# Miniprotein binders against CRAL-TRIO domain-containing protein C365.01, part 28

Target 1, 355 residues: CRAL-TRIO domain-containing protein C365.01, of Schizosaccharomyces pombe (q9uuc2)
Amino acid sequence: MADIPADRKKIVQEGWSRLFSDIEQPSYIQKFPSQESLYVSFFEQCAFDDFDLTLLRFLKARKFVVTDSSDMLANAIVWRQQANLRSIMVRGENGLNQNFVKASMYFIWGQDKKGRAIVFLNLHNFIPPKNTKDMEELKALILYAMENARLFLDSEQNAAKGVLGLVDLTYFSRKNIDLDFARVFAETFQNYYPEILGQALIVGSGFRMALFEGVWSIGKYFLDPEVRSKVTFCKPAQVSGYVDSKYIPLSMHGQFDETKLYERAPPETAGIGKPENYEELDKEYVDAAKEFIRLTREWIYAAGKPQEAEIEEKRKAFKYECKKLWRKGVALRPPNIYQRLGLIDANGHVDWSKA
Key: E = the ipSAE of ESMFold2; O = the ipSAE of OpenDDE; V2 = 0.75 times the mean of E and O plus 0.25 times the DockQ between their complexes.

## First folded at step 12 (miniprotein)

Design j2 (from j0 with Y77F A94E; at its last fold request DockQ between E and O 0.86; V2 from the best seeds 0.81)
Fold by ESMFold2, fold request of step 14:
Structure j2 (fold): chain B 355 residues (1-355), chain A 100 residues (1-100)
Amino acid sequence: as target 1 above (355 residues)
Amino acid sequence: SEELKEEIDKLREEVEKLKEEAKKRGLTPETILELILKLFELLWKLYRILKETGDPELLKEIIELMREIGKLLEELFKLLEGDPEARELLKEAEELLKRS
């Protein structure tokens, strides 16, 4: 568990102080079915890697303006409950629209040359929604994907704390384009999963690139300018500067064939979590959220005092226990494809040597 | 197809008119914002035609026109970004396009 950068300690303390004040207001609490569900959502939003790094992503997304950042995080905590994220993850892959799952619209595998997890965004497999039901089922798919992607953002295993998105335009066509869904994807990503994108490569040439650029002239404005700046257009020959040939798709004359991974993957089995297991887990999440708040208030009070270092070590140890506790929840759910392929181990940690 | 070609031709004429207006010196931030909004509306109209057309040549025309508008939008945003007194309008433009 790394230390908070020294130049960011004060703003992290201010951010938590503001957030804790906001989430204790009756008007905020009443947005949840219970106060316990608020704490569960807070824990699930923040604890997967490092509570403080989660806050830093929201701070960065709002240019380190504390009020805007804490509001954004408070809204994400409410949204997580309203979006029924727990239910989506408990039902697992088998609970999603199977036509969308089988289309293989995205896949996560390997690291780029900066150590970022690679997300293959298979736009050429995208099936536009035909109606409102399709749109809701696609939303569930992207939420399932983004929640699983959080396992790849463990700062102890991903020093860049981000992902590289790889878009292969080789087989891209207009049948794969839906700007209404693109807006939904952009809004979900930016509002609730801020600062996970390190870079996006849009790879292609000729007509395929022209088509993408035409539509991008609209779609780029769904993104905040800082996110937009992370998009790089390049030709297939330039991809080797970003990723090893092992992870460059076959279409670009690399070695990566994700179909072999799909063929190897055992089918999803039922999760081991029963309702009573999730009830117990939620109690643990509530207790951990309360303890994090208590330790953090103690830390804020100790700012600039001799006790600060000792409290920081206690917080660091506790955040690590929370990281493990979050992964206890992952272990109860139906195993995702990366667990079934052995890339993610029994403790919920990525073994990059297997990518 | 012929009806779509006529619509594309009308949209092309509008783009050329807006390009000439964008070349004028001394554009106010408010005028730049109005040009941005008009151009973005044209992009959405072209996108709808892109989804409808089965004609490969019309598709190519639509794509090139959308790319031309996209480049012009970037130039207009740069004009707002370069004007220190246009910061509020720049934020308004970005918000209006994000929501449209």
Scores: ipSAE 0.864, ipTM 0.953, lowest interface PAE 0.5, mean pLDDT 92
Fold by OpenDDE base, fold request of step 14:
Structure j2 (fold): chain B 355 residues (1-355), chain A 100 residues (1-100)
Amino acid sequence: as target 1 above (355 residues)
Amino acid sequence: SEELKEEIDKLREEVEKLKEEAKKRGLTPETILELILKLFELLWKLYRILKETGDPELLKEIIELMREIGKLLEELFKLLEGDPEARELLKEAEELLKRS
């Protein structure tokens, strides 16, 4: 497991202390159907890929202001429940709008030259929502995408920070522009999945780039300054500096045929998880969440004491078991497209040799 | 198409007025914020027209004007970055933009 940087240990301890105080407040607990639901949401939010790394992402997103970071994380935990993210994940891809799925607006494949997973964003396949129902279906698709993207951020499998977003403007047009959706996307991404983006490449030229830049004059302000700083505009010929030709789309004069991924993917099978399996797993999540809180408090109170090293190792070992426990939830779900393609195993481990 | 062209021409005139206001010396943070908010309003109007416009020439004109406003906004935001009191105003401006 990734060790907390020594210079960040204190801030992580302060962050956890604040968060635990916040989530134990009656006013916060009342936002959930039950206290157990709160702990499930907390566990699902934080346990993967590592509790402390999760908190560090939120800390970084709020410039290491403990109060802001804790509040942001507390809000994300509530949001997971309110958005019914568990239900979206349990229904799988077959539970989503199949027209939006088949449009291939996004997919993850391969690694960039820095070892980051590549998230292809095909804006030309984006179908603007015509009504509230379409917007909700698009939101569900984004959530499904982002939650699956977490599997590519396992610090034990990939030391690279975040993903590379590759936005292809080759076929981008006015019909693909929706700032209301862009706002929802930006807010969802930055508030609930902080520090997932390593870099975004906006790839285009001529009129299509100018069109995007015109809309970007508004849309850039939907992004936090730190997220905005990760956006780079480039020409198709410059993509080879970031990505190997085997992963550069054909539209950008590369070798990667995006159409083949969805065509080759076996159909989604039903998840193996039954309601009773999820109920049992949720009990394990609750117990693990409570134990993590206990161990973390013990760790904080052991600071500068002889037992600090022992409790630190015990806590580290427990975080690793929590990561495995979180993976049990992945194994119960319907297999995502990456699992069906063999890029991710049944436990959510990435095998880049399959890409 | 003619009505849209007239609307774009009017918006361009408004942008030029705001540019001249932005060139004034001794702009207060509050005045800069007001300019930013007005420019955002213009951008949203242009965006609405962009969504409806089928004319390629008008579309080009809208895009150019949006980019021009975008540059002016960047300049105005830079003017605020140097003032600690302006940071709160910047956050407020960004929040207002998100709500628009």
Scores: ipSAE 0.736, ipTM 0.896, lowest interface PAE 0.6, mean pLDDT 91
ESMFold2, look of step 12: ipSAE 0.842; ipTM 0.943
ESMFold2 (binder alone), look of step 12: mean pLDDT 77; pTM 0.709
OpenDDE base, look of step 12: ipSAE 0.724; ipTM 0.884
ESMFold2, fold request of step 14: ipSAE 0.853, 0.862; ipTM 0.948, 0.954
ESMFold2 (binder alone), fold request of step 14: mean pLDDT 79, 79, 79; pTM 0.723, 0.730, 0.726
OpenDDE base, fold request of step 14: ipSAE 0.727, 0.727; ipTM 0.893, 0.892

Design j3 (from j0 with Y77A L90Y; at its last look DockQ between E and O 0.86; V2 from the best seeds 0.00; counts 0 for: pTM O .791 < .8, other shape alone 2.906 > 2.5)
Fold by OpenDDE base, look of step 12:
Structure j3 (fold): chain B 355 residues (1-355), chain A 100 residues (1-100)
Amino acid sequence: as target 1 above (355 residues)
Amino acid sequence: SEELKEEIDKLREEVEKLKEEAKKRGLTPETILELILKLFELLWKLYRILKETGDPELLKEIIELMREIGKLLEELAKLLEGDPEARELYKEAAELLKRS
């Protein structure tokens, strides 16, 4: 498990103290079907990859203002329940609109030169929603994709911070523009998945780049300033500075044929998890969440005392067991495309040799 | 097509008036914010026309005008960066624009 930077220990303690106080308020608990549901949502939000690293992402996103960071995390915990994120993940890819899945608008493949997973955003395959139903189906697809992207953020496997977003404008056209959807995407990403993006490359030239820049004049204001600062516009010839030719799309004069990825993927099998398995796992999540809170309060109380080192080691060991317990939940779900391609194993280890 | 062209020409004239206003000396943070909001309204109108137009020439004109407004917005935003209070007002305005 990654250690908390020594200079951030105090603010992490303050962040947890504030969050625990907020989630114990009756007005907050009432937002959930049960108090157990709150602890399940808290565990699913924070336990992967590391509780403290999760909190640090929210702290960074709010410039280390403890109150703002705690409120943002508390809102994300509520949102997971309200958005029925568990239900989306349990249904798997086969539960999504298959026309939107087959459009291949979003997928992860390979690593950039810094070791970051590459997130491909193929805007030319985007079909704007025509009605509220289509918008809800697109939201479900985004949530499914973003939740699967968390699997590539394991700090023990990848020391690189975040992912590389690669936005391909090669075939981008007016029919692919939807600012309402872009807003929903931006809000979902920045509010519930902070500090996942390391860098975004918007790749294009000529009229298509100009078209995107025109729309970007509005759309850039949907993004937080910190997220916006990670966006770089570049030409196809400049992509080789960031990504090896093996992972550069054919559209950008690379070697990567994106169409073959979905053709090679075995069909999604049913998840092995039964309702009873999820009920049992949720009990384990509740107990683990309560124990993490207890250990963290004990750790805060032990600050500057002789027992501090012992509690820190005990808490570190427990966070590692929580990471394993979180992975049990993934193993019950239908296998995602990355698991089906053998890029991610049953233990959540990424094998980049398969890419 | 002619109606859309006339609408674009009117929007271009409004942008030029706002550019002239932005060049005036003694802009307050509040006045800058008002200009920013007006420019965003124009961008949204242009975006709507962009979604509806089938004419490639009109599309180019819209894109150019949107980019010009975008540059002006960036210049106005920089003027607000020097004032902490104006910066907060700009953030609030940006949040309002995200919700509109």
Scores: ipSAE 0.550, ipTM 0.798, lowest interface PAE 0.9, mean pLDDT 89
Fold by ESMFold2, look of step 12:
Structure j3 (fold): chain B 355 residues (1-355), chain A 100 residues (1-100)
Amino acid sequence: as target 1 above (355 residues)
Amino acid sequence: SEELKEEIDKLREEVEKLKEEAKKRGLTPETILELILKLFELLWKLYRILKETGDPELLKEIIELMREIGKLLEELAKLLEGDPEARELYKEAAELLKRS
């Protein structure tokens, strides 16, 4: 498991202390159908890689102001329940609008030169929502995509702890523009998945880039300054400085053709999880969330005392068990395309040799 | 279309008027905030025209004007950010633009 940076231990302790106090308030608990659903949502938000790294992402997103950071995380836990994110993931890719799926608006494959997973953002394939139903179905698509992207953020396999977004403007036109959706995307990304983006490359030239820059004059203000600073505009020829030619798209005169991967992918099969499996999983999630809270309060109390080291080792071991438990839940769902292609194995681990 | 071209020309004229007013009035934190908000409103008006035009030449004009306004807005935002006594106004501007 990745260690908390030495200079961040105290603020992580303060952040957890504040969060635990807030989520135990009756006014907070009442936002959920039950206290059990609160703990399930807390676990699902935080345990996918490392609880402390999740908190650190929220701390960083709020400039290490503890109250702002803990509030942001508390809000994300509520949001996850209200968005019914479990249901989206349980229904799988077949439960999404198939016109949006088949448009090939995004794909995750390979690593950049810093070891970050590459998220291909084929903006020139983006289909703006035509009505409120389309908007809700696009929201479901991005939530499905972002939850699956969490599998690529395993700190043991991705030391950079982020992704490279590769935005392709090659055939970009005004038909691909919708600032209302861009705001929804930016808000979802920044509020609920903070510090996932390592860098975004906006790749294009000529009129395509000019068009993007025009609307970027508005859209950039949907983004926090720190996120905005991760955006780089470049021409196709400059992409080789960031990714190996194997992963440079055909549109940019590289060799990467994601359509061959879609053609190769076995069809999605039903998930193996039945209602009783999810009922048992939720009991395990609740128990694990409560134990994490107990161990963490013990850790906070032991700060600067001889017992601290032993408690830290117990917490580290327990967080790893939680990471595995979260992946037990992933294994119940319909396999995503990366699992079906063999990039992600049965335990939810990425095999980069397959990319 | 001719109607959209006239609207674009009107918005371009409004940008030039705002630039002249900024030179004459001088730039206080409050005046900078007001200019930022007005320029952003013009960007949204141009975006709405961009969404409805199919004319490639009008699209080019819209894009050029949006990029020009975007550069002005960035310059004004830097002036506001660089003024320590305007920290709260800078935060207000950022929030208003995000929510607009």
Scores: ipSAE 0.812, ipTM 0.930, lowest interface PAE 0.6, mean pLDDT 91
ESMFold2 (binder alone), look of step 12: mean pLDDT 76; pTM 0.681

Design j4 (from j0 with Y77L K91R A94M; at its last look DockQ between E and O 0.81; V2 from the best seeds 0.75)
Fold by ESMFold2, look of step 12:
Structure j4 (fold): chain B 355 residues (1-355), chain A 100 residues (1-100)
Amino acid sequence: as target 1 above (355 residues)
Amino acid sequence: SEELKEEIDKLREEVEKLKEEAKKRGLTPETILELILKLFELLWKLYRILKETGDPELLKEIIELMREIGKLLEELLKLLEGDPEARELLREAMELLKRS
């Protein structure tokens, strides 16, 4: 396949072989309401935007140790169903705590100089959860944000690995700090969304940076070493080396004012998907998951044999159909803010000319 | 407040004690792990005080002490990382820091 490095084909085959064995065990299937729900969760976790790229993210996250990697992915498939992630995305932005939405704690817009989507992390707008209910509502916001961030990682449009996280410390203060939430965020991010982050810039100076560094002395250990290594501390003047001035925030003497985009955004409208649409979609997801497994087992069996090339071509064509099928599900949901601003179309494709 | 300053002073004394213990020669990997865990516990105590104080001077003291502990903690973890026979202890340390 064009997006699997030649030296990684064998370990991808081993990873899928291990995963398929694990997810077909009765003890694993019992974790789901039905085997069909397992296949739906598998498809939703893996099909965007390429099954093999998904597996590669988990392999890399566990240093290409197949057992650890396949277990991690198997756990993510269970977690997706248990977190009711479908329900969060179907309810959309209006289904989230509106105080958290209005706080504007994050925004995705534009590309850095390496072509990575820029995620503006507005920590100075972060409202620490006051109780367990607040924590659960913040988790829902994070999941909604991370699922929408996946749309910016379309391999055909985004050749760069991951996103650039831009953390602006200009107005950061003690009141924006909550290490209990930071652990929740870190666990969610690194266990279920591996290799989304390409780089994180922590931008500040003076007391603001010292404050962040103080709590970072604890918070860094919530992160796996690989994720931690992607964090770069820098001063505002250094940001121009990573992003063009039009995407540098006003606070850092740039031109980017995300409030103008919030003001321009039309309100969220209801999704077009009805329960029967999702029932039919789930049947399509189950059938596609089973076919992917069948084709991939054929591919693994054909490794090093003359028929391998033909099976690889059939598998490539089928993965492309799965990509379209996954995006059919996106089209049923309430439009996210980027779709309402015209940056992302109804099927989840980004039009960078709009940024 | 005066109560928080007194608490910070006690924690600073404990940090100095642990810094001196960390300078001793011939530290075993098990002793290094014990130091790591104690230092991390002190970081969490300082974090809780950081959340309580509105005094800018106390906040500055807390931040500097947390940075000192953080640097020492990183140095001790590197000592375990550089010892092949301490691989399991390093894994234990990282797991405990992540969960705590």
Scores: ipSAE 0.812, ipTM 0.936, lowest interface PAE 0.6, mean pLDDT 90
Fold by OpenDDE base, look of step 12:
Structure j4 (fold): chain B 355 residues (1-355), chain A 100 residues (1-100)
Amino acid sequence: as target 1 above (355 residues)
Amino acid sequence: SEELKEEIDKLREEVEKLKEEAKKRGLTPETILELILKLFELLWKLYRILKETGDPELLKEIIELMREIGKLLEELLKLLEGDPEARELLREAMELLKRS
């Protein structure tokens, strides 16, 4: 597991201390159906890939202001419950609007030259929602996609920071523009999945780029300044500087045929998890969450004492067991497209040779 | 439609007036914020017209005007970078725009 940088140890301790105080408040607990549900949401938010790395993402997103970072994380924990994210993940891809799934607006495939997973954003396949129901179904698809994207952020498998977003404007048109959806997408991404984006490439030319730039004059302000700083506009010929031709789309004069990805994917099978299995796992999550809190408080108390090294090793070992326990929850779900294609195994190992 | 063209022409004239105001010496942070808010309102109006228009020539004109307003917004925002209070007011205004 990745060690906390020595210069960040104190602020991580302060962040956890603040968060634990906040989540123990009656006013915060009342936002959940039960205290157990709070600990489940906390565990699902933080345990993958590493509790401290999760907190560090929120700290970075709020410029290491402990109060702002803690509040942001506390809000994300509540949001997981309110958005019914567990239900979305348990239903799998077959539980989503199949027209939106088949549109292939979003998928992950291959690695860039820095070893980052490539997130393809095909805006030309996007159909703006016509009503509230369509918007809710699109939100569910985004949540499903973003939650699956976390599987590619395993620090033991990928030392690279974040993903490469690749936005293809080759077939982009006025019909693909929706600022209301863009706002929802941006807010969801920034508030609940901080520090996932390493870089985004907006790839296009001519009128289509100009059209996007016109809309970007508004849409860029939906993004936090830090996220906005990661956005780069480039021409198709410049993509080869970031990505190997193997993973550059045919539309950008590469070798990657995106249409073949979904054609070769086996159908989604039902998840193996029964309600009883999730109830049992949730008990394990609650116990693990409480133990993590206990060990972290002990670690904070041991600062500068002889027992500090021992509790650090014990806490490190426990975080690794929590990562495995988090993966048990994934194994109960219907297999995502990446699992079905053999890119991700049952243990969460990513085999990039399959891409 | 002729109506959409007339609306675009009126919006263009309003943008030119705002450019002239932005060039005036002695703009206060409050005045700059007011101009920024007006420019955002114009961008949203242009966006609505962009969604409805089927005329390729009008679409080009809208895109050009949106990009022009976008550049002016960036210039005005840079003028506020040195004022912490103005930056906070801007942040609040932008949050309101995100929710509208």
Scores: ipSAE 0.659, ipTM 0.848, lowest interface PAE 0.6, mean pLDDT 90
ESMFold2 (binder alone), look of step 12: mean pLDDT 76; pTM 0.695

Design j5 (from j0 with E52D E64R Y77M L90I; at its last look DockQ between E and O 0.87; V2 from the best seeds 0.00; counts 0 for: pTM O .773 < .8, other shape alone 3.928 > 2.5)
Fold by ESMFold2, look of step 12:
Structure j5 (fold): chain B 355 residues (1-355), chain A 100 residues (1-100)
Amino acid sequence: as target 1 above (355 residues)
Amino acid sequence: SEELKEEIDKLREEVEKLKEEAKKRGLTPETILELILKLFELLWKLYRILKDTGDPELLKEIIRLMREIGKLLEELMKLLEGDPEARELIKEAAELLKRS
């Protein structure tokens, strides 16, 4: 379990204090079907990694302005419930629009030279939504992808450096462009999954790059400046400075052929979770969320006092148990493609030796 | 088509007009914001034509104009950001462009 930076302890305490006050307001609670669903959503939002590191992602996204950061996290907790992410993940890949799945719009495999998971963003396979139903089904695909990407961001297994997004423009055309969708994607990504992106490489040349740059003149303003600053444009020959040739696509004269991995992947099997398993899980999530809040308030009250160190030790142990409990939920779901390929084990741990 | 060529020509003329306005001295932060918003509106108009044009030569010209406008927008945003009195205007501009 990675520790929070020592110089960030005070602002993390302030952030939690503000958040707990806000989520206890009746006007906030009424946004949920029940107070229990609020706690489940809070747990699912925060416990995939260290709770404090989750808050730090929101703090960083709002330049450490506590009120803005806590509000952003409070909004993400509401959003997670309203978007019904649990249902998407319980239905799994087979529950998604199969034309969108077969398009292979994204894939996660391997690490860049800084140890970041590589996300292949296959824009040339993107199918723009043509109506409201398509938009909703495409959003479900994105949410499924982002929730699975969280498994690659566990600070104990991987450095908390985010992911490297790799965009190959070789076959990119205007048929793959939909700025209305790009705005929806940008909103979802940066409001609800802050600090997931470490760097994005936009790789191309000539007309393909010119086309992308043309629409980027609009699309860049959908992104917060901090996210925008993580985008790097480069030519295919420059990609070897960021990733080993094993993970450079064939189109850029590398060795990576993701179709070989799709061919190897066993089919998705049903999840082992029954309705009663999820009912029990939710009880455990509620209890764990309440205990985290209690321990954290105790920690905040003890700041600068002799008992602070003991409370910090108890919180550290409890946060680790929460991370394991969150992964108990992952184990109930239909296995994702990375689990089926052996890159991620049943407990949600990534084994990079398999990539 | 000939109608699209004429529309693009009108947009090109408006881009040149706004470029000339951007060169004037003594621009206030409010005037810079107005130029930013007008240029962004032109980008959206060009984007809509880009989506529907079947003519490769028109597509190339649309891309050229969008990249030109993009550079000018970036320059104007930097000018606005360099003015300490423009903090609220910058925030408003960012929100308008994000949700447009």
Scores: ipSAE 0.834, ipTM 0.941, lowest interface PAE 0.5, mean pLDDT 90
Fold by OpenDDE base, look of step 12:
Structure j5 (fold): chain B 355 residues (1-355), chain A 100 residues (1-100)
Amino acid sequence: as target 1 above (355 residues)
Amino acid sequence: SEELKEEIDKLREEVEKLKEEAKKRGLTPETILELILKLFELLWKLYRILKDTGDPELLKEIIRLMREIGKLLEELMKLLEGDPEARELIKEAAELLKRS
């Protein structure tokens, strides 16, 4: 498990103290079907990779203002329940609109030169929603994609911070433009998945770049200033500075044939998890969440005391067990495309040799 | 097509008027914010026309105007970056624009 930077220990403690106070308020608990549902949502939000690293992402996104960071995290925990994110993940890819899935607008493949997972954004395959139903189906696809992207953020496997977004404008046209959808995408990303983006490359030239820049004059203000600062415009010939030719799309004169990725993927099988398995796992999540809160309060109380080191080690060991427990939930779900391609195993280990 | 051209010409004239106002000395943060809001309204009008137009030449002109307004908007936003109160107003305006 990654250690908290020594200079950030105090602010992490303050962040947890504030969050725990906020989630114990009756007015906050009433936003959930049950108090158990709150702890499940808290565990699913925070326990992947490392609890403290999760909090640090929210702290960074709010410039280390503890109140703003705590409120943002508390809102994300509520949102997971309200958006029925668990139901989306349990239904898997087969539960999504298959026309939108087959459009291949968003997928992860390979690593950039810094070791970051590459997120391909193929805007030319984007079909704007025509009605509220289509918008809801697109939102579900985004949530499914973003939640799967978390699997590539394991700090023990990848020391690189965040992902590389690669936006291909090679075939981009007016029919692919939708600012309402772009807003929904931006809000979902920045509010609930902070500090996932390391860098975004918008790759294009000529009229298509100019068209995107025209729309960007509005769309850039949907992004937080910090996220916007990570966006770089470049020409196709400049992509080789960031990505190996093996992972550069054919459209950008690379070697990567994106069409073959979906053709090679085995069909999605049904998830092995039954309702009873999720009920049992949710009990484990509730108990683990409560224990994490207890250990963290004990750790805060032990600051500057002889027992501090012992509690820190105990808490570190427990966070690692929570990471394994979080992965049990993934194993119950239908296998995502990355699991089906053998890029991610049943334990959540990424094998980049398969890419 | 002719009606769209006339609408684009009117929008171009409005953009030029806003550029002249932005060059005036002694702009208060409140006045700058008003100009920013007007520029966003123009950008949204241009975006709507962009979505519906099938004319390639008109599309090029819309893109040119959107980029021009976008640059002016960036300049005005920079003028507000030095003022803490203006930063909050920009945040609020950006949030309002996210909701519109």
Scores: ipSAE 0.631, ipTM 0.834, lowest interface PAE 0.7, mean pLDDT 89
ESMFold2 (binder alone), look of step 12: mean pLDDT 76; pTM 0.701

